# Designs tried in a protein design chat: VHH binders against Late secretory pathway protein AVL9 homolog (AVL9). Part 10

Target 1, 145 residues: Late secretory pathway protein AVL9 homolog (AVL9), of Homo sapiens (Human) (q8nbf6r17to161)
Amino acid sequence: LHIVVVGFHHKKGCQVEFSYPPLIPGDGHDSHTLPEEWKYLPFLALPDGAHNYQEDTVFFHLPPRNGNGATVFGISCYRQIEAKALKVRQADITRETVQKSVCVLSKLPLYGLLQAKLQLITHAYFEEKDFSQISILKELYEHMN
Key: E = the ipSAE of ESMFold2; O = the ipSAE of OpenDDE; V2 = 0.75 times the mean of E and O plus 0.25 times the DockQ between their complexes.

## First folded at step 8 (VHH)

Design c21 (from b2 with S30D D31E S52D; framework vhh_podentamig1)
Fold by ESMFold2-Fast, scan of step 8:
Structure c21 (fold): chain B 145 residues (1-145), chain A 122 residues (1-122)
Amino acid sequence: as target 1 above (145 residues)
Amino acid sequence: EVQLVESGGGLVQPGRSLTLSCAASGFTFDEYAYGWYRQAPGKQRELVAAIDEGYTLYADSVKGRFTISRDNAKNSIYLQMNSLRPEDTALYYCAADEWLFYGRGEYDLDYWGQGTQVTVSS
């Protein structure tokens, strides 16, 4: 079970900005490094034509990390917000619009109730207008425990 | 050393079809994502289509008309272009990069072919 934030970087494209617990044991929560088997996670977390949408929800699958485990189920809630609306602007944001997806990765199939919870948490995360406020993301993880 | 060689370009009339091919050598073919980019004179280079294993991505301007595919046995990727329009006229480049899907047109890719010209005109 992981909570993952995928962001859009003007130089690097889409990348993982946060994970809880970390996707790679021993890495920091803000590590951009992905397991090789999950290198497409940032791409899969985006709805097709993301630049044209204010918000969307996407379901996806990831392979087991070592080939011997169960399929990993993903659900992603995408949102965008104008950078000017942010209370705290991250140093590397050079776009007028900030685009992020909040994702849940689980070994259990994702149901409608989890989707509803993720949507609420994603809205709350953006409503803070300060993406350093990660306590709401940790709260989502605890709700799924 | 990675080499990508495009072929299949040419002059075609509007509404016709062309298939572009890209032959890859010098690396493990299945470890990379592949894409087709195009650039018209005086315009920015843009991503047309990309493929990695089971995943594909298309620019909105070509969805429903172009199809990207790969043949692992031949170490090749293809771009089937149907219903060609004058605005499809450009130099078409094959590219390979493990991070291709993450760039979405903004990532600087290391491996490029030499390009093949496609001209759609009567």
Scores: ipSAE 0.000, ipTM 0.164, lowest interface PAE 11.4, mean pLDDT 73

Design c23 (framework vhh_podentamig1)
Fold by ESMFold2-Fast, scan of step 8:
Structure c23 (fold): chain B 145 residues (1-145), chain A 121 residues (1-121)
Amino acid sequence: as target 1 above (145 residues)
Amino acid sequence: EVQLVESGGGLVQPGRSLTLSCAASGFTFSDYAYGWYRQAPGKQRELVAAISSGYTLYADSVKGRFTISRDNAKNSIYLQMNSLRPEDTALYYCAADEWLFYSRSADFGSWGQGTQVTVSS
């Protein structure tokens, strides 16, 4: 069970920018490090044609982090924003738009129950115009518990 | 079921280019993720490049030299290989799967029969 933010970096491509709780126990919430079994999570979380759309939702699957675990289900809500609209701008932003997905990873395939809430929270996250404001992402996690 | 057929391999000198093609059939092409894997003699099979929803992943050893692309209208995947090195010599496999990016991708999805790339003088 995790909340994950995936972003697109012009040089590095798709990468995890935030996770709660951390995807690897002991890492920081802003660690880019992924479990080997989930190394392609960033690619699965961003939808086809992300550069051309304001918003989209995708569903995906991840393997268990050990051979005996259950399949992990993912829901990703993508959104983009003009870099000029940001209140707090990251130093490495060179594109005119910033693209990010907010994802939920769960052992349960509760797509319908989580999708609408994830979309609303992704909207609120972008409306802050400051991606360091993570309190709403933590609130999403608490409601999924 | 899903069928994948690779082509474009061959013998080339270091510094030259090759384009590998993978033709897919038997499924809705746009619903799948695709990857190129390679296996050199005496080594493990490794991921070279992958493409999903227009986003690409490359192994560090090929970044800046190889480009993966897809053509949904032609149901085809391509690997453009530039500045080839002897270390790129391997049998190259195309793979397709909605679950390709699983660490257990060898247990999931469809694989082609492979195409040999040899880089030597």
Scores: ipSAE 0.000, ipTM 0.139, lowest interface PAE 14.9, mean pLDDT 72

Design c24 (from b2 with R104T G105R E106P Y107N D108E L109Y; framework vhh_podentamig1)
Fold by ESMFold2-Fast, scan of step 8:
Structure c24 (fold): chain B 145 residues (1-145), chain A 122 residues (1-122)
Amino acid sequence: as target 1 above (145 residues)
Amino acid sequence: EVQLVESGGGLVQPGRSLTLSCAASGFTFSDYAYGWYRQAPGKQRELVAAISEGYTLYADSVKGRFTISRDNAKNSIYLQMNSLRPEDTALYYCAADEWLFYGTRPNEYDYWGQGTQVTVSS
């Protein structure tokens, strides 16, 4: 089980900004590095036509890491917010909107209750208007674990 | 108005090289990500390569043979195509977007050029 935040930047492209626990053991929670098998994770987390929508949910799958194990199931809740509404704004954010997906990766396809919970947590995460406030994401993990 | 104009297409023999260029105008070039797509007759449009200021991606079918690059001073994007094969024959499109999209539908890009034909044949 992992909670992952994917950011969408026109200059940097789609990349993982946070993971809990880290996707690669030993890396920091803010590592952008992905397992080779999961190199497309950031793009799979992006809903079709995402830049035209305020929020959306998408389901996807990833291959097992290192050829060991079963398919990994993903659910992504995308949301966007005006940069001017942020309490804390990073210096490299010069665009008027900030787009992020909050994802859950699991060995089980837990759709019903997980989807509803993830949508609520994603909304709360954006309502903080400070993306360094990750306590809500850790809370999601504890509820699912 | 945003414009993307491709050039450099043509007829080339298998195993040779060709460089495509895309000239962009009507916006701040450095604020956008760019991609090359191609469409062969009777097939869907597919992503070939994409570039942002700190990031490049390639389709598996061209990895190791093609190189995408950008020149902010010239507002241009390039696709260097080496070891060309008959299956590379297609109409090649330049695309620009505020986001970088990979593994998504072709129409996700905001702006498109009109395309330049590449034919690999003897």
Scores: ipSAE 0.000, ipTM 0.189, lowest interface PAE 12.3, mean pLDDT 75

Design c3 (from b2 with S30D L57Y; framework vhh_podentamig1)
Fold by ESMFold2-Fast, scan of step 8:
Structure c3 (fold): chain B 145 residues (1-145), chain A 122 residues (1-122)
Amino acid sequence: as target 1 above (145 residues)
Amino acid sequence: EVQLVESGGGLVQPGRSLTLSCAASGFTFDDYAYGWYRQAPGKQRELVAAISEGYTYYADSVKGRFTISRDNAKNSIYLQMNSLRPEDTALYYCAADEWLFYGRGEYDLDYWGQGTQVTVSS
């Protein structure tokens, strides 16, 4: 099970900004590096037409990393916020809006209460107005395991 | 403003290759993501490949056969199409939008080219 934050950067496109535990063992939690099999994760985590919406939830799947392993299920909760509302603005934020998805990756299909909990946590994460405050994301992981 | 002009389409036999080019004119080329869409007769338009500064996407039907690239110095986007199949026959469109990666399957993008026909038949 992983918690993943995917963000859009004006110049760099879609990228993983945070993962807990790290998607690649030994990497830092802020590593942008993805397993080859999961290179499309950032694209799959952002819902179609996201630029037209303030929030949305999307379900997706990722292939097994070992080829013959189990399918990985994803649920992504996307949100958009005005950059001006942030308490702490990263130096590389060039747009007036910040778009991020908070995702859960699991070997079990994600339904019901898990979706509701992820939506709540995503709202709280944005309400901090400081995306360096990752403790709530770690708490989400602990509560799901 | 961005204007897009496609070229490189044509008639080819199965198994051959074609390279499509999309020339962008106007302003702030590097601020946009670019994509190639196609529409076959009787089908909806679909995203084939997309590129931004840090990310590329390919539809499952073309993975391993098509390669998208960009040349910022020439304000151009390319689609290298290898091992072409009759099923690849379509009108191919170049598109530009800052939010392109969010709009897979969306048709409400900022800029579209006029399209270039690719026909794969023997």
Scores: ipSAE 0.006, ipTM 0.244, lowest interface PAE 10.0, mean pLDDT 76

Design c4 (from b2 with S52T Y55W L57Y; framework vhh_podentamig1)
Fold by ESMFold2-Fast, scan of step 8:
Structure c4 (fold): chain B 145 residues (1-145), chain A 122 residues (1-122)
Amino acid sequence: as target 1 above (145 residues)
Amino acid sequence: EVQLVESGGGLVQPGRSLTLSCAASGFTFSDYAYGWYRQAPGKQRELVAAITEGWTYYADSVKGRFTISRDNAKNSIYLQMNSLRPEDTALYYCAADEWLFYGRGEYDLDYWGQGTQVTVSS
């Protein structure tokens, strides 16, 4: 089980900005590094043409880590917000719109129950207008675990 | 006016190589992500490779054989196709979008070229 935030960087493309617990044991929550088997996670989590939507939900699958194991199930709730609406703006934001998705990775396909909860949490995360406020994401993990 | 113009397609024997080029005009080249899609008759259009300044994507069917690159000075992107197979036969499209492409294929992309035909046969 992991909570993951994926964002779009204009020059680098889509990347992981936050994970809890970290996707690689020992890394920081803000590490951009992914397990080799999951290197396409950011690409899978963001819908094609996402900039045309204010919000969207996508489902995806990831292979098991380090060989034989169960498929990992992903659900991503994408949302965008105008940069000027942010209370706290990071220096590297050069676009008028900030695009991020909040994802849940699970060994169990509990999508029906998780989708509504994840959508609410994603909305609340954006309503803070300060993406450094990660306590709500940690609370989501504690409630699901 | 924004334009993407593909070139480099043609008829080639299995095992050979081709390089496709896409010339972009009418916008700031560095502001966009670029990709190559292909569509065989009777099949859905699929993303085969994508590039931003710091990241590339390849579909599993072409990984290790195709290489995507960009030349910002020439406002162009390229697809180097090695070890071509009959199943690579398709119309190849250049596409540009302000977003990195999601691997689902065609979906509300900003700009498309008209396509260039690649035929791999003996």
Scores: ipSAE 0.006, ipTM 0.265, lowest interface PAE 8.9, mean pLDDT 75

Design c6 (framework vhh_podentamig1)
Fold by ESMFold2-Fast, scan of step 8:
Structure c6 (fold): chain B 145 residues (1-145), chain A 121 residues (1-121)
Amino acid sequence: as target 1 above (145 residues)
Amino acid sequence: EVQLVESGGGLVQPGRSLTLSCAASGFTFSDYAYGWYRQAPGKQRELVAAISEGYTLYADSVKGRFTISRDNAKNSIYLQMNSLRPEDTALYYCAADEWLFYGRPEEYDYWGQGTQVTVSS
């Protein structure tokens, strides 16, 4: 269903920074707004105690929207990087470490081959050292479907 | 040292309101996210509501009845509880951490001592 980027911000907590296609129809890809049923998606996408880890992978579930439809399955690949290593540093990055998860949301259960692919894509995304470079995330979505 | 002190609990009849307060000290208040949790005897602590600078979250059982808020100038968070039910009877705790750990109480670094809320006729 979606590729989602979740970031940690010391004042905002965990929040969605990007989604493709957008989580709410009509919103921009960089909208932080979540469906009511998925308010805890950012938390589920970032591992417990993530600020102490360089990388991790977690599986999670989201309820159907509006009480209708199938359970949504999620897989999240978390990674962190030193802010000083970024080619482009956004004004809102006040911490020395940038923490983000790249997630796939699907109506079908997720399996190990997707996990391996998502880990590679997450690594490539961070290796750009410029989080505005989303072409790799769109490519993942196109190959997933 | 970080300290969280809850107040405002008490005995109240069903359908009435209570406001809980949590005063924080020993750290930069605005850099933290806060949560209200509750625990009935023999049960695990459960999330009631959570707040960060840009986000709030409520448990399904309290949506529309409870409101969480924060006052950075007073280093305090509040829980306004309306339309109280006997099922809301519990010891209420406030918690703080730099991350908003939606529903995972074990992840919060700082906890208050708790304030008892009893809803009974």
Scores: ipSAE 0.006, ipTM 0.224, lowest interface PAE 11.3, mean pLDDT 75

Design c7 (framework vhh_podentamig1)
Fold by ESMFold2-Fast, scan of step 8:
Structure c7 (fold): chain B 145 residues (1-145), chain A 121 residues (1-121)
Amino acid sequence: as target 1 above (145 residues)
Amino acid sequence: EVQLVESGGGLVQPGRSLTLSCAASGFTFSDYAYGWYRQAPGKQRELVAAISEGYTLYADSVKGRFTISRDNAKNSIYLQMNSLRPEDTALYYCAADEWLYYGRSEEYDYWGQGTQVTVSS
């Protein structure tokens, strides 16, 4: 189980901005590095036509990371917010809107209650208007694991 | 006016290589992501490859054979196509958008007129 935040970077496109626990053991929670098998995770996490939507939810699958492991199931809650509404704006934000997805990766198929919980947490995360406030994401992990 | 102009298409035999170029003008090149799409007769356009600074995507059918690259100083992107197959025959389009998209639809805001690639003996 992992909680992952995917954001849009104007130069790099979609990238992982946070993971808990880290997707690569030994890396920091803020590492942008992905397992090779999951290199497309950021793009799968953003819904088709995301730039036209305030929010959306998508389901996706990732291949086993190592050997013959099971399929990994993902659910992503996308949201966007105007940069001017942020209480804390990072120096690298050059666009007028900020787009992020909060994702759950699990070895078990995800169900409707988890989707509802993830949507609530995503709304709360954006309502902080300060994306450095990750305590709610850690609480989500502890609640689900 | 925003312009995307493709070049480099042509007739080529199976197993050979071809390089497509796309020249962009009318906007700040480095602020955009770029993609190559293709459309065979009677088919919908599909993503071939996409690039932003530091990130690239490829369709499964072209992985290991095609390489996308960009040159910010020349405001151009390129598609190096190796080991060409008859099924690569299509009209190839250059596209640009502020976002880098992963192949679920035709999402890019700007499109070139296309350049024809025909792989035949």
Scores: ipSAE 0.005, ipTM 0.222, lowest interface PAE 11.8, mean pLDDT 77

Design d1 (from b3 with D52S S53E S105R; framework vhh_gefurulimab; at its last look DockQ between E and O 0.02; V2 from the best seeds 0.00; counts 0 for: pae E 10.3 > 2, placed apart)
Fold by OpenDDE, look of step 9:
Structure d1 (fold): chain B 145 residues (1-145), chain A 122 residues (1-122)
Amino acid sequence: as target 1 above (145 residues)
Amino acid sequence: EVQLVESGGGLVKPGGSLRLSCAASGFTFSDYAAAWFRQAPGKEREFVSAISEGGYTLYADSVKGRFTISRDNAKNSLYLQMNSLRAEDTAVYYCAADEWLFYGRPEEYDYWGQGTLVTVSS
């Protein structure tokens, strides 16, 4: 199980901003580095025409890792918020809106089971109005039930 | 040698309760997610419940509200408290462990036990 945050950067495009546990063993939770087989994760996590929606949920799958042969299933809850609504605006935020998806990666296609929980996580994350508060994702992970 | 050993299975009447245990050895269990699966006669192995390293729990809809998964890392043990058992819960229950919880196919966890039989019958 991984919780992954994907954001859209005005210059860099979509990228992984946070993962817990880290997608790459030994990396930090804020690493943008992806396994080669998961290089499309950021693109899959954001819905087509995401800027047209306040919120959306998408489902996707990723190739197996390390020759495992097992498909990895992803659920992504997308949201966007006006930059002016943020309590803390980072210097790299130049657009009127901030777009991010919170994702759960799983070996099990438990979309129905995880969707509601993921929405709660995503809402909570956005309600911080400060995306530097990534600890909420870890806390939520650790205390989810 | 890595081992997962299930115990606690047996015969129970409908509405009864049973607690399964899984003893892990040969690896750092606390660093792994763990799960219970079950396989009824003539059916495919199905997901029952999982618990992450951090304690996140997940349940199949069929057992939600009746089963509780827990772990004791100090004892390298996984548990499944099964309440309000039904005939359809009859199956061999398997303990599984995986470093990434849901990494790979449902049946392709890193480690598996040999299973323990649970029979729910009047």
Scores: ipSAE 0.008, ipTM 0.262, lowest interface PAE 10.2, mean pLDDT 88
Fold by ESMFold2, look of step 9:
Structure d1 (fold): chain B 145 residues (1-145), chain A 122 residues (1-122)
Amino acid sequence: as target 1 above (145 residues)
Amino acid sequence: EVQLVESGGGLVKPGGSLRLSCAASGFTFSDYAAAWFRQAPGKEREFVSAISEGGYTLYADSVKGRFTISRDNAKNSLYLQMNSLRAEDTAVYYCAADEWLFYGRPEEYDYWGQGTLVTVSS
């Protein structure tokens, strides 16, 4: 349904940094705006205790948008990297470490297959050392759809 | 048989503190995510807090900063430390557990306790 990147902003806290397709129709892929029913998404994708670990995977559910539709199933893969290792630092990266999660939102609970694929893609995304390189995330979405 | 048993409920004055416990038996608790829900009379069961098997935590906005969820996997126990209690915290508190689900609707959790009543004097 979506590929989402959640990161930790030094002033705003957990925030959606990228979505494909955009979570709000008409917004850009780098919009921070969330649907009201998904206001907890950044905290589910990047939980308060995550900064103590180098990587982990979390499963969660979100309510359906627009009524009693199907439950939205979420899986996120968290990783942490030293900021000085990045090839390109975004203007808002001021912490010694950078924490991000790559999430898949789906109508189907295919956790095992999605977990393995997401872990590989998240590793590749971090190994580029440049978080502006989003083509691998778009490829994941197109492959799964 | 799988069981979850809450304890530690009771009557507390506003501003007071209370610690709830949930004892798990009949399964390996460390493999499960766990959560606290609460239900006031005439209202739907609402989310309070959750903790994943890996130790990630989530809190409802209404309790963040006042309540602390924790677990002791060696004792198969889940805890909720409740500080700065208010009249609106009065409810039956339930623990729940699920092998996969960190956060979701109440009907999506596999295991539930019977509940423990917390009353905060108005």
Scores: ipSAE 0.006, ipTM 0.315, lowest interface PAE 10.3, mean pLDDT 74
Fold by ESMFold2-Fast, scan of step 8:
Structure d1 (fold): chain B 145 residues (1-145), chain A 122 residues (1-122)
Amino acid sequence: as target 1 above (145 residues)
Amino acid sequence: EVQLVESGGGLVKPGGSLRLSCAASGFTFSDYAAAWFRQAPGKEREFVSAISEGGYTLYADSVKGRFTISRDNAKNSLYLQMNSLRAEDTAVYYCAADEWLFYGRPEEYDYWGQGTLVTVSS
């Protein structure tokens, strides 16, 4: 199980900005590095065309990190917000709008009530107007385990 | 009764173009995500491109910039515009649809077409 935030960086494009627990053991929670098997995760969670919509939810799957493992299920809720509405702006935010996804990766199918819960958490995360406030994401992880 | 029927395959020379179509029937296509997969002789089915219910798109690295996926919900149709075709694009192309799954492994999609053959040869 992982909680992942995917966003857009003006120089690097679509990338993982946060993960809990870290996707690679030993990395920081803000590491952009991905397991090779999950190299497409940023684009699956925040696909092309997402900037045309205020919000949406998408389901996807990732291969197991070991070849004989189980499929990893993903659900992503993404939203857009005007940069000027942010209470705290990171130095790397240079666009008029900010697009981010909150994503859950799990060994179990992610349907029904989890989708509703993730949508609520994503709304709350954006309503903080401060993307450094990750405690709500950690709370989501704790409630899913 | 859900059906997906592909068309538009054929023989084309390297550098040429083809447009594949997938006609959906028996369900409300606009509520489904859809994808194109392909299978070359002796290989597994591989992902080519996907489009969500909302119109978000995803492409495999090998086709990005050359292929364009699109949908027409009024016609219950999915399309794949293939440009700058290469010999390695030779495969049977399959249409897939799923109510929940935007992207996944081939075995995880609920509905499949029967495929259309694309041959890129001189």
Scores: ipSAE 0.008, ipTM 0.419, lowest interface PAE 8.3, mean pLDDT 79
ESMFold2 (binder alone), look of step 9: mean pLDDT 86; pTM 0.876

Design d10 (from b3 with D52S S53E G54S E99D L101P F102Y S105R P106L E108D; framework vhh_gefurulimab)
Fold by ESMFold2-Fast, scan of step 8:
Structure d10 (fold): chain B 145 residues (1-145), chain A 122 residues (1-122)
Amino acid sequence: as target 1 above (145 residues)
Amino acid sequence: EVQLVESGGGLVKPGGSLRLSCAASGFTFSDYAAAWFRQAPGKEREFVSAISESGYTLYADSVKGRFTISRDNAKNSLYLQMNSLRAEDTAVYYCAADDWPYYGRLEDYDYWGQGTLVTVSS
């Protein structure tokens, strides 16, 4: 099980900004590197149409790594906030609105219960107005395990 | 030396109020999440409330609506305002801090105070 944050950068597009535990063992929590099998994860978690909604939830699936296991289930809650409302801005944020997704990857399809928890955590994460505050994301991981 | 020192514990009647304080020293408190845990006689230490570096708060179901956690980074202090106290709130209350805890997981906290006793009795 992994908690993942996906953000949109105007120059780079959708990318993973945080994962807990790291998606690739040995990488840092802020690594943008993905397993080849999961290269589409950012676009599944924060799809092109996300900008049309203040917030929403999407469900998706990822193939097993190296074809050696079961399907991985994903749930993503994405939200947007005015950039000017942020307490701490990332250096590269130049657009008026910031969009991010908080995502859970699980071997089990626990969607009903997980969706409610993820929505609350995503809202709280945005209420921090400082996306470097990852303690709440670790709390989500604890509640899921 | 890193220290967390609790104060404000005492004897109070059911329905009463009490305010606990925790003074932090020896580290940059504002970079740390902080929490209150309690241990009742004969029971394991349990989570009460936590506050993040940015002020996000979390409460155990048993204390929601009655307790309020807050912090003052300029004074390196953590507080717990306890209202509508019940006999079941009787415990030694511990202050804890860590820069990356799972809020309800006591094993994650690096720094701990020595505790302050709260007795709720008629």
Scores: ipSAE 0.000, ipTM 0.113, lowest interface PAE 18.2, mean pLDDT 77

Design d11 (from b3 with D52S S53E G104S S105R P106S E107A E108D Y109F D110G Y111S; framework vhh_gefurulimab)
Fold by ESMFold2-Fast, scan of step 8:
Structure d11 (fold): chain B 145 residues (1-145), chain A 122 residues (1-122)
Amino acid sequence: as target 1 above (145 residues)
Amino acid sequence: EVQLVESGGGLVKPGGSLRLSCAASGFTFSDYAAAWFRQAPGKEREFVSAISEGGYTLYADSVKGRFTISRDNAKNSLYLQMNSLRAEDTAVYYCAADEWLFYSRSADFGSWGQGTLVTVSS
């Protein structure tokens, strides 16, 4: 269904930074806006105590957008990196550590294969040290379909 | 069906460089993710580096900044450029390819090569 990147901002808290395809039809891939039914997605995607871990995996559920649909399954792979290690420092980075989760939203709970793939893609995304490099995230989506 | 053949292994001194190659045949290499693993005597096989179909790379912490993985889809080849070699890098190096990029145990990759020995010694 969707590949989503969730980040933590010092003042704003947890926010969606990227989605592919966009979570709201007509919005840009970098929109922070969420469907009302999925307003808690950023909170669910970042693990409790994220500042204490280098990596973690979280499983969660989201309600259907139109009320009568099936549950949406989420898997999130969290990672952190020192801000000083970045080749391109994103605007609004206020912490010494950048924390992000790469998430997959699916109608099917295929977590075994998706978990391994997501972990590797998350590592690759961070190893670019340039979070504007979204091609790997689009590649993940293409491999899921 | 699928064949992967590693080459380029040999004896090098500490601090030296070596380039490993992996030649793929029997499948459309450009549709596959590929990786390098190694196994030192008395140790289990460990991950070294991986590259996706889109060219994105991942490295084990022990080799970051010293090794570079690359691919040439026109030549159906995978490469590992190894610089600043250490005695701890002595191992048999294996090429692996899979339709999906799996980051789990080495057994999770669908296709393996026969390996090429790298010895770092003075």
Scores: ipSAE 0.006, ipTM 0.132, lowest interface PAE 15.8, mean pLDDT 73

